# Ledger of designs, part 11: VH-VL binders against Matrin-3 (MATR3)

Target 1, 76 residues: Matrin-3 (MATR3), of Homo sapiens (Human) (p43243r398to473)
Amino acid sequence: RVVHIMDFQRGKNLRYQLLQLVEPFGVISNHLILNKINEAFIEMATTEDAQAAVDYYTTTPALVFGKPVRVHLSQK

## First folded at step 5 (VH-VL)

Design g9 (from s8 with heavy chain D99E S101W G102S S103G L105D G106A Y109I, light chain L94Y R96Y; framework fv_satralizumab)
Fold by ESMFold2-Fast, scan of step 5:
Structure g9 (fold): chain C 76 residues (1-76), chain A 120 residues (1-120), chain B 107 residues (1-107)
Amino acid sequence: as target 1 above (76 residues)
Amino acid sequence: QVQLQESGPGLVKPSETLSLTCAVSGYSISSGYYWSWVRQPPGEGLEWIGFIYYSGSTNYNPSLQGRVTISRDNSKNTLYLQMNSLRAEDTAVYYCARELWSGYDAFDIWGEGTLVTVSS
Amino acid sequence: DIQMTQSPSSLSASVGDSVTITCQASQDISNYLNWYQQKPGKAPELLIYDASNLETGVPSRFSGSGSGTDFTFTISSLEAEDAATYYCQQYYSYPYTFGQGTKVEIE
């Protein structure tokens, strides 16, 4: 149920930008943002919600500060 | 030209720890990419072991039951794989590989592979 | 884990033939699929990424298509050097998983 986002750049309101990528797909339970390595793990309430977010961004670019980022399902 | 070259002991005994190295040339491993290890038992298919991101973050195949550690030495431009509790079933050719940067998790550059035989 | 099943396990064909192999995912992986070629004694080589994108330097006779659970890899006019085992790989979810491989032999 965890969405793994990577390859984003640092900037103002980074947390807001990352959470907004997944918020439309369901309730966010937890998040961990690793600014040093430019990766984030966002836990959704359900595996179905996490999968919906990942599926959406396979055909629609996920943008953070106007740049594409990678969005995958995590084992974590 | 980016080149990857694995090296290892060749033959290891059950219960020993496997240590493999992957020397990278033509690109600094601290500058980018995901760097992976993939293995292939003789006559069988491919199994992804895990990766290390250029920043040091790792992710492992849970099928290896926590037996694996991937690390790097930026000063030597070298990747490492350690695997504990070896069994005959760990006999395989071990490859290091580079994933495409951003957007696509595909292995675009591979080492030539190193055969590891686990035998008493 | 997402399971990848290839069909057929092996095939034999002649130079100039069109050959097709398929890859089926146990769940929807959208277009997160790659194809590799492996010749005997050599490391795999990337041919197609993101289901349908041809890797730089790869001949145009190779193509990929599909999305969701069903994917196809085609060699439009088989050459002698195409004798190899071909693998699909999903990268929708960790762990990455590969199909069992399809061996292409030339008659």
Scores: ipSAE 0.006, ipTM 0.634, lowest interface PAE 13.7, mean pLDDT 85

Design ha1 (framework fv_bexmarilimab)
Fold by ESMFold2-Fast, scan of step 5:
Structure ha1 (fold): chain C 76 residues (1-76), chain A 126 residues (1-126), chain B 108 residues (1-108)
Amino acid sequence: as target 1 above (76 residues)
Amino acid sequence: QVTLKESGPTLVKPTQTLTLTCSFSGFSLSTSGVGIGWIRQPPGKALEWLAHIYWDDDKRYNPALKSRLTISKDTSKNQVVLTMTNMDPVDTATYYCAHEYTEYDYSGTYSYFDYWGQGTLVTVSS
Amino acid sequence: EIVLTQSPGTLSLSPGERATLSCTASQSVSSSYLHWYQQKPGKAPKLLIYAASSLQSGVPSRFSGSGSGTDYTLTISSLQPEDFATYYCQQYGSSPLTFGQGTKLEIK
């Protein structure tokens, strides 16, 4: 149920930019933005919510600060 | 058992386009988090990452080579194809395809190349 | 681009000795994205260690990895004849993915 976002650039209000990518698809229960690399993990309340976000961004570009980023379902 | 094998021409003339196919078994490119990467190694030199493609058709290219590279997949055939345009003698290298695996746990995320094809030597010469 | 510098370039040792191989990154890399590969002449690379310290399945326990930030180390506690090969570190934390130039472990 974790959405894995990669390859974003850092900037002002990065946290809000990342959360906005998944907010339309369901309730966010947790998030982790890595300090040393440009990757983030956003845990959704359900697996279905996480999958819906990932599926949407397979055909629609996910943009952070106007640049495309990668959005995948985390494997655990 | 995971296996990968590269195929394509072993000899290419300067200015021609190289097309390499990675054929695999033991896993599906429809599985979330799974990808295939292409890495090359000129004789006696270090490894250089070229491109990768993920289960959802997300594609990434080495910026130094992006204008020359195209990667695509055919999930039904268990194949990934890499195309590289305008070949030059400096592109002479062994080309590898490799399985990418992403793992997540409390320690972080691990994306790595856990299984590699045998490699195919491509010589660019007139 | 993150540059990985491996040292030494060549390490000459005998079977039974301990080998220590270093990898230094031009900027900080999460240990989760630092991996080590072994390559024997004429063969494809083989994953040894992922996430700086996790031993890949099937790899002998004499291999270990450690490090964080910019400094990473691969250690082989007691060299076997089959361990003489070239070792590459790799980072997966930033695009483009990069490999070190390699450390060649050769028999004395």
Scores: ipSAE 0.000, ipTM 0.611, lowest interface PAE 14.4, mean pLDDT 84

Design ha10 (framework fv_traxivitug)
Fold by ESMFold2-Fast, scan of step 5:
Structure ha10 (fold): chain C 76 residues (1-76), chain A 125 residues (1-125), chain B 107 residues (1-107)
Amino acid sequence: as target 1 above (76 residues)
Amino acid sequence: QVQLVESGGTLVQPGGSLRLSCAASGFTFSDYWMTWVRQAPGKGLEWVANIKQDGSEKYYVDSVRGRFTISRDNAKNSLFLQMNSLRPEDTAVYFCARDYVSRDYGSGSYPFDYWGQGTLVTVSS
Amino acid sequence: QSVLTQPPSVSVAPGKTARITCGGDNIGSKSVHWYQQKPGQAPILVVYYDSDRPSGIPERFSGSNSGNTATLTISRVEAGDEADYYCQVWDSSTDYVFGGGTKVTVL
């Protein structure tokens, strides 16, 4: 499963900050960061890992450079 | 590791039909859009078609619309291209590629991050 | 049927910089992706969304996009960079469109 992150701002070490949002939930198998449209897709090793990250950020704000971003499970 | 393997390319007479397959592994196939891209011998890349994760949306380049049908079987991690009314100008290596996003998610300008090796289709008498 | 214009070839000496252009009306308002294709191989993504680089692609690869021209820049060119390079954009009327491709020769 892929975690879809939206509405982040650009900045130094953006890749690090985006990956840090999901690393606590499991192994990252791949990622694609679309800086021009401020979106990222982070593929987790398991569907459960991806779901855990999305569930966590439903109640806890996900912050990148101090601003809230949206975290969704990619559409199936 | 992400792998895409195309098959089904062969010699076909003009007006004939052919079905191409793409076998995906190393990722959750049902989480991604998929696309077909072709390349005529000695020529450049041309996008052909793509399909949404659940198969509910399909898009085609004008030259193949009505003749080609893209489809997928998520239970088998497989992508297909049914090619009907084939023309000599359809002669090309056909690649499948992974697309990360549906049109629903943004501007629609999304890169193809993994490609298969391609399968050659020759349309000739 | 590409509406994107690339030079058919670019020659560059080892260690120098190659610049591959992709011309299109108002292309600076669109996102440009770049692919590298070596003989007998599938394309690989080298630069996406104008200037972003995928994991595993050397920092020698960079991109820019403004006005009517997007550019892929390969610094400190190596023999292994010989390949065909393709630009790509999406438009609601055409969907995905590729440039005609540029053969980079390292001489």
Scores: ipSAE 0.008, ipTM 0.634, lowest interface PAE 11.4, mean pLDDT 83

Design ha11 (framework fv_ofatumumab)
Fold by ESMFold2-Fast, scan of step 5:
Structure ha11 (fold): chain C 76 residues (1-76), chain A 125 residues (1-125), chain B 107 residues (1-107)
Amino acid sequence: as target 1 above (76 residues)
Amino acid sequence: EVQLVESGGGLVQPGRSLRLSCAASGFTFDDYAMHWVRQAPGKGLEWVSTISWNSGSIGYADSVKGRFTISRDNAKKSLYLQMNSLRAEDTALYYCAKEYTEYDYSGTYSYFDYWGQGTTVTVSS
Amino acid sequence: EIVLTQSPATLSLSPGERATLSCRASQSVSSYLAWYQQKPGQAPRLLIYDASNRATGIPARFSGSGSGTDFTLTISSLEPEDFAVYYCQQYSNWPPTFGQGTRLEIK
């Protein structure tokens, strides 16, 4: 039920930019942003919510600071 | 144990420069964003500047932008603040502060689990 | 920038009493709010983060609550060492900002 986001650039309010990508799809239970690797993991309350976010971004670009990022469903 | 020790403060005339240092120990320095926070005599806390773990991201308060430069040396486990064109309103106790979360950036979890005891900067003519 | 307003400016109480300290934000900060304690001559100490999570080593008598714009720090039964200045701080919007502080003094 974890959304995995990759290849974003760093900038002010990075956490809010990443969370805003996922907030429309459901309740966020937890999140982890890695600084040495440009990856983030956002845990949703349900697998259904996480899948909805990933499905949306397969056809609509996910943007962080105006640049496209990759959004996947984590298996971890 | 985590320790942050500031140095370099002193009495300086307006328009002059001063360089503050912060020596860190007891944690993996290169995994955390670091901050400078100041406190004017008898006043509250004011965030001044931040630098990410790899120096890739840097931020400044509007009041110091263009005059202060933050830097770090991860090999020496040290944080620095170069203060140029000092003004009377820069008079304060300057704290070195560690961000709470590992592998974070200055725009995210900017709250502080450890602070040094501070170094006093007095700008007076 | 987000402005945090703390009230009261000064709170005079006796040991054993309950203290309730307020922090109001000029716009929503969700739960991205921390509380610090500062004793005379000392650096600030983190008490609470994410509005309600107690930091490591902080006594159970300290608790935080609230979300959005209204936050409260509660000390259930004051100990002598609790008389200090308390600051709230938001990290929802850049730059991070602090409240002006509430001074908790002995009655």
Scores: ipSAE 0.006, ipTM 0.636, lowest interface PAE 10.6, mean pLDDT 85

Design ha12 (framework fv_cilgavimab)
Fold by ESMFold2-Fast, scan of step 5:
Structure ha12 (fold): chain C 76 residues (1-76), chain A 127 residues (1-127), chain B 112 residues (1-112)
Amino acid sequence: as target 1 above (76 residues)
Amino acid sequence: EVQLVESGGGLVKPGGSLRLSCAASGFTFSDAWMSWVRQAPGKGLEWVGRIKSETDGGTTDYAAPVKGRFTISRDDSKNTLYLQMNSLKTEDTAVYYCTTEYVDYDSSGYTYYFDYWGQGTLVTVSS
Amino acid sequence: DIVMTQSPDSLAVSLGERATINCKSSQSVLYSSDNKNYLAWYQQKPGQPPKLLMYWASTRESGVPDRFSGSGSGAEFTLTISSLQAEDVAIYYCQQYYSYPTFGGGTKVEIK
């Protein structure tokens, strides 16, 4: 139920920008933004919410600070 | 305006304990990552440790010389940062500064620079 | 730990002349994924706390005069004051934030 976001740049309000990408699709239960690697993991309340976000960004560009990022469903 | 006011410094004997406080105002303290940086008299700057915001896990990191002896904590209801110093050594003598890390709050592991500093509080460890 | 080394330890420069401070890191502080140098500079005047001067190696903090400039990449960095003013007398520190923060030993800038 984790959305994996990659290839973003760092900047002011990064956390807000990342969370805003998935907020329309459901409740966010946790998040983790990695140091030295531009990747983040956002845990949704349900697997259906996470899948909906990933499906949406398959056809619609996901933008962070105006630049496209990659959005996938995480595998643990 | 951002203000950081340290207190609690003083004279303490080797092996003793001391608790420093930092009162914060002018920004949303609960969202801030906070650090302590010290400076021995006439010497350079040395990072002591940090505490992340509660939203980002509230975890702490420490420099090797203080790990196991010092504890950083925060009370967001009082906008106050703390440094509990145990088993003090003469080499811990320094001015201790309370600092904010850059205001863009990454949740884990991101290391930033220090954008706001307090005036410092002097800790002297001597017999 | 990443060790930061500054040179010279002290520098005497005439008013209006150029001051150059060097900073070396024991390993690269350039992050390949965002192509940024995780390096900051601070100014500390006697009896005062340090003041952030520069971050990302070359970005001036708001309110810092344009006579201050940062350059370099990877493991070697320079802070330049193009025309020294009386108020620039201070100790300058570089700091990496690629890992747990470490500071250079400082460079004292004095008027010749």
Scores: ipSAE 0.000, ipTM 0.621, lowest interface PAE 10.8, mean pLDDT 84

Design ha13 (framework fv_satralizumab)
Fold by ESMFold2-Fast, scan of step 5:
Structure ha13 (fold): chain C 76 residues (1-76), chain A 122 residues (1-122), chain B 107 residues (1-107)
Amino acid sequence: as target 1 above (76 residues)
Amino acid sequence: QVQLQESGPGLVKPSETLSLTCAVSGYSISSGYYWSWVRQPPGEGLEWIGFIYYSGSTNYNPSLQGRVTISRDNSKNTLYLQMNSLRAEDTAVYYCARYTEYDYGSSYFDYWGEGTLVTVSS
Amino acid sequence: DIQMTQSPSSLSASVGDSVTITCQASQDISNYLNWYQQKPGKAPELLIYDASNLETGVPSRFSGSGSGTDFTFTISSLEAEDAATYYCQQYYSLPRTFGQGTKVEIE
């Protein structure tokens, strides 16, 4: 139920930008943003919520600070 | 100048529901940041209760096991904390605080209210 | 939950002394660690963020270091106004957790 986000740029309020990508799809239960590589893991309340976010960004660009990022379903 | 001010009943009985408010001035709570509640039993350390994101979604400390709710009223620029099934161990100073982040996702509590003491006693 | 353990729980020192507090995380938290100062009767105030970055307006005698599971907080030349309880706090994972606090008393 974890959404894996990659290849984002860093900037002020990065966490807010990342969480806002998935918040429309459900409740966020946890998150981890790595600082040495541009990757983040956002755990949703349900697997269905996480899958909905990933499916949406398969065809709609996910943007962080105006640049596209990759969004995948992690099984961690 | 951002200011947060908690208010509440001061004294509640076991098994009752606690309701606290946090009035925010100097910044619109609908404009950004996480808005958080943290408590501190007398003479003890700090425990994070939960926060409400700028967008309205919430996250809570699992140790409070579904007995807490954080909400907001954007028109009043006010935060709320509700906690049910109170016990003596819930006696604490309750703080509301703004939780912020910058650049590489750094996050911390930057503005705190003065705190309001809640005593749970028969 | 990530447990944060501080040592010592309390210390007494004189003005001009250098004092060090440690904070240990129950798992690797990289550098996602903040330090706060709480004076009696007041709310906590941020001093250090991301393990080693000094918050704006905070005196340079305060410093932090460490990564992974072991962190230190140092006051290089203690002043009377530094009498307070100091807390570490991790933000690697939810729930956010604090250390139990270290009380610094001036003798």
Scores: ipSAE 0.000, ipTM 0.632, lowest interface PAE 11.2, mean pLDDT 85

Design ha14 (framework fv_ixekizumab)
Fold by ESMFold2-Fast, scan of step 5:
Structure ha14 (fold): chain C 76 residues (1-76), chain A 126 residues (1-126), chain B 112 residues (1-112)
Amino acid sequence: as target 1 above (76 residues)
Amino acid sequence: QVQLVQSGAEVKKPGSSVKVSCKASGYTFTDYYIHWVRQAPGQGLEWMGVINPSGGSTDYNQRFKGRVTITADESTSTAYMELSSLRSEDTAVYYCARDFTEVDYGSGTYRYFDYWGQGTLVTVSS
Amino acid sequence: DIVMTQTPLSLSVTPGQPASISCRSSQSLLHSSGKTYLHWYLQKPGQSPQLLIYEVSNRFSGVPDRFSGSGSGTDFTLKISRVEAEDVGVYYCMQSTQLPYTFGQGTKLEIK
């Protein structure tokens, strides 16, 4: 139920930018933004919510600070 | 290895401004927050504010009421703290410190100061 | 603001003897994430503060196992099992559970 976001640029209000990508798809229960690599993990309340976010961004660009990022379902 | 090197001591007149620098090396500057902490002679530590060097977002201790401005220059890996409208009670050693930050949901949390600069003595006197 | 109170304010110890420093907060430091953001720093004479313990009980890299931290909620303790001459300085607790970050008044450790 964890959405994995990769390849973003860092910038002002990064946390806000990342969370707003997934907020429309359901309740966020937790998140972890890695300091040393440009990856983040956002845990949704349900697997269905996480899958909905990932499915949406397969055809719609996910943008952070105007630049495309990768959005996948975490392996675990 | 990680180093934070600060600018040299300054003597300022009341009502003036001071700008202290903190040059980072030994790590990726934009991956860690930089905090500023001051210490008046013989007194304890007081947190002033923080900057995210990636993008320049800041949070300040409200007791400085708009007198403090923290900035960062990514091209030189240098953070700055400017304090305006100086008073004698601003006489202190000013430290920069690096923070390892792990963001958790709903908190906007910073973590702890793992490495500190050597400090810059600012003396405010007539 | 969260107020941090340290006791004692000063402590004199014979080398090899233990030392204990307490830190109390005006409100719980337990964050909604389940973490407690209470940290200990040492400032040796003429030097910058250095991190000893983070998040209550975790020793920072290079810190001897003579140092240990414990506590929960509003009551925290730093212990040194066997004080050495190099441990002289002022010890500070700090909370980072909420902004602004706040420090205790400091505890000065002296050798007899």
Scores: ipSAE 0.000, ipTM 0.599, lowest interface PAE 12.2, mean pLDDT 82

Design ha15 (framework fv_bexmarilimab)
Fold by ESMFold2-Fast, scan of step 5:
Structure ha15 (fold): chain C 76 residues (1-76), chain A 126 residues (1-126), chain B 108 residues (1-108)
Amino acid sequence: as target 1 above (76 residues)
Amino acid sequence: QVTLKESGPTLVKPTQTLTLTCSFSGFSLSTSGVGIGWIRQPPGKALEWLAHIYWDDDKRYNPALKSRLTISKDTSKNQVVLTMTNMDPVDTATYYCAHGYKSYDYWSGYYTLDYWGQGTLVTVSS
Amino acid sequence: EIVLTQSPGTLSLSPGERATLSCTASQSVSSSYLHWYQQKPGKAPKLLIYDASSLESGVPSRFSGSGSGTDYTLTISSLQPEDFATYYCQQYGSSPYTFGQGTKLEIK
């Protein structure tokens, strides 16, 4: 149920930009933005919500600060 | 044991399309986090990244070459194919494919090109 | 794109000496997304350092990496004959993944 976001640039309001990518798909229960690498993990309330976000960004670009990022379902 | 090997023509005429195949063993491109990249190196020059394909069929291309490049995979055959259109003498280079893995460790995960094929020299003759 | 500039272009040293190789990025790169590769003539590159400072398995401890932001360094504390090669830095922080032009370490 965790959405894994990679390859974003850091900037003002990064947390806001990342959470906005997944908010339309369901309730966010937790998040972790890694300090030393440009990756984040966003835990959704359900596996179905997380999968819906990932499926959507398969055909629609996910943008952070206007640049494409990778969005995958966490394997762990 | 991880192995990768490039195959394809070693001589291409100007304006032709180059097709290269990367055949691999010791891992699956269906494993989450796994990707295959193509990198080239003209004789005596620096390495240049061309394209990447990931386990989920996500594709990334060097913007300078994007209009000429197509990358695809056949997971069941353990193969990745790169095509490059409109070859020119300046495209003469050794072409490599390389394995990358995104380690899913909450605090240390990240992607690197850790295993490389031997490379194949492609000469574009004028 | 992030441009990586390596210096010096060529280092002429003897076995036993210390080598210091620099890589400067045109834009800040997270320290986790800069790698160092070694390439010997006629061979594919070999990963040495990842995450700016982490040794790849099987790489001798005389190799070390450091740096963050725009400035990165590869150090070889005591050169062995097999270390004379070309070294490339590479960033994975943003697409396109770019390489430096290389530093050639040659025997004096």
Scores: ipSAE 0.000, ipTM 0.591, lowest interface PAE 12.8, mean pLDDT 83

Design ha16 (framework fv_traxivitug)
Fold by ESMFold2-Fast, scan of step 5:
Structure ha16 (fold): chain C 76 residues (1-76), chain A 127 residues (1-127), chain B 107 residues (1-107)
Amino acid sequence: as target 1 above (76 residues)
Amino acid sequence: QVQLVESGGTLVQPGGSLRLSCAASGFTFSSYWMTWVRQAPGKGLEWVANIKQDGSEKYYVDSVRGRFTISRDNAKNSLFLQMNSLRPEDTAVYFCARESYTEYDYGSGSYTYFDYWGQGTLVTVSS
Amino acid sequence: QSVLTQPPSVSVAPGKTARITCGGDNIGSKSVHWYQQKPGQAPILVVYYDSDRPSGIPERFSGSNSGNTATLTISRVEAGDEADYYCQVWDSSTDYVFGGGTKVTVL
């Protein structure tokens, strides 16, 4: 139930931007942002919520600071 | 208001050791990642090392890893660089700098730019 | 190819525009910061996150970043702008990387 976001650049309000990508799909239960490797893991309340976010960004580009990022489902 | 003052630079022989200090004032030192950047005479800037607010994470450029140790004392608002096994190519002005921070940046700051710098301290490694 | 390439020098007449380039593979996907350094002094931040300016830096300093080139633009150049300028990025593989620096000479 974890959404894995990769390849974003750092910037003002980064945490806010990352969380906004998944907030429309359900309740966020936890998050971990690894700033040295530009990866984030956002745990949703349900597997269905996480999958909905990933499916949406398969068709719609996910943007952070106007630049595309990668969004995948992770078991972590 | 924000001030960083380096000290400890001197002439040392190859293979020697030296400890640099940086005294911080005018901001909450314990809330910022801190960094050391060096500049060889007539050359450009080179990042050397950085340290997390609580000292739990430390990163180094490859050429100094295993020889230099970055540390901090938040009670004294001080940053340190312990330099061992010094080489002639370590000759440089060493700058203490503060890493940027904005409220909504993740973790311990943005890790992207250096908003305030000290005037530097010169380390010369020569026989 | 994590190196940043800057021209070693740029000459500009007072009142004209200086453009300092910073070349890097896919640098447009990174955040670029720019520093000004005068002889015997510490660097100061003049542009951060590609195009933002710190308080106290005049509007004639601006930046852009796309593709393989970031650019620092200094409009209406003044004698006091003569300095070395460095670009800087962060990358997960190399941490902090500085360009080699560009000496801007006003006439």
Scores: ipSAE 0.006, ipTM 0.642, lowest interface PAE 10.1, mean pLDDT 84

Design ha2 (framework fv_satralizumab)
Fold by ESMFold2-Fast, scan of step 5:
Structure ha2 (fold): chain C 76 residues (1-76), chain A 125 residues (1-125), chain B 107 residues (1-107)
Amino acid sequence: as target 1 above (76 residues)
Amino acid sequence: QVQLQESGPGLVKPSETLSLTCAVSGYSISSGYYWSWVRQPPGEGLEWIGFIYYSGSTNYNPSLQGRVTISRDNSKNTLYLQMNSLRAEDTAVYYCARDYVSRDYGSGSYPFDYWGEGTLVTVSS
Amino acid sequence: DIQMTQSPSSLSASVGDSVTITCQASQDISNYLNWYQQKPGKAPELLIYDASNLETGVPSRFSGSGSGTDFTFTISSLEAEDAATYYCQQYYSLPRTFGQGTKVEIE
């Protein structure tokens, strides 16, 4: 149920940018943005919601501050 | 090959719940794709309502303010739309359509590549 | 939400004329844009996908171009059956959004 986002650049409102990437796919139950590496983990309420977000971004660009980032499924 | 067919009551009164059905043939709704509902008020443009993903996850247009539920019955290969708190402004032709799931290697799939014929819903007392 | 703005809202042209419609996205959508034709009383029909690819069975007089925020749709030699409303639609991000439509009338 955890969406793993990688390779973003840091900037003002980073949390908002990351959460907006997955919010359309379901309820976000938790998130963790790492301090020294450009990776974040966003936990969705259901495994199905997390999978839907990851599937959407396998070919549709996921953008943070206008730049592509990687989106993968971390845990179920 | 893929065909979608909507059906509904035609006329609904304010405060009734709108219930629409979309029968799908030529493709199993549990095998892939997002399955969307789109509406069009008479003489107006197109508005996306929401979708259900083949896994069962749903997502809705925030403009509809939580009034919508989309569901499916995999055994009947059928999609459903429910909308509550109906107003005259909800009068529209309602379409179901197959929506994009992924751009894999090979021939891709694109949003709204197959549409139903649409069913007119009039909200009037 | 990504806003899609079409220009013009309507136009009138003669059979044999070349017609161009423009679509602007409020942010970069790469090439994730479709064009649809809708005739009165009928469902929309996909004509162009991924900004510039012609759908199978669609006449070659229809074409699309553009990327990023600026897109164009062209009918190179207008036919009487092309009288319809044309919509652009982005599928880069949710919610799915459509342009307001361009009505093409034949004189």
Scores: ipSAE 0.000, ipTM 0.599, lowest interface PAE 13.8, mean pLDDT 81

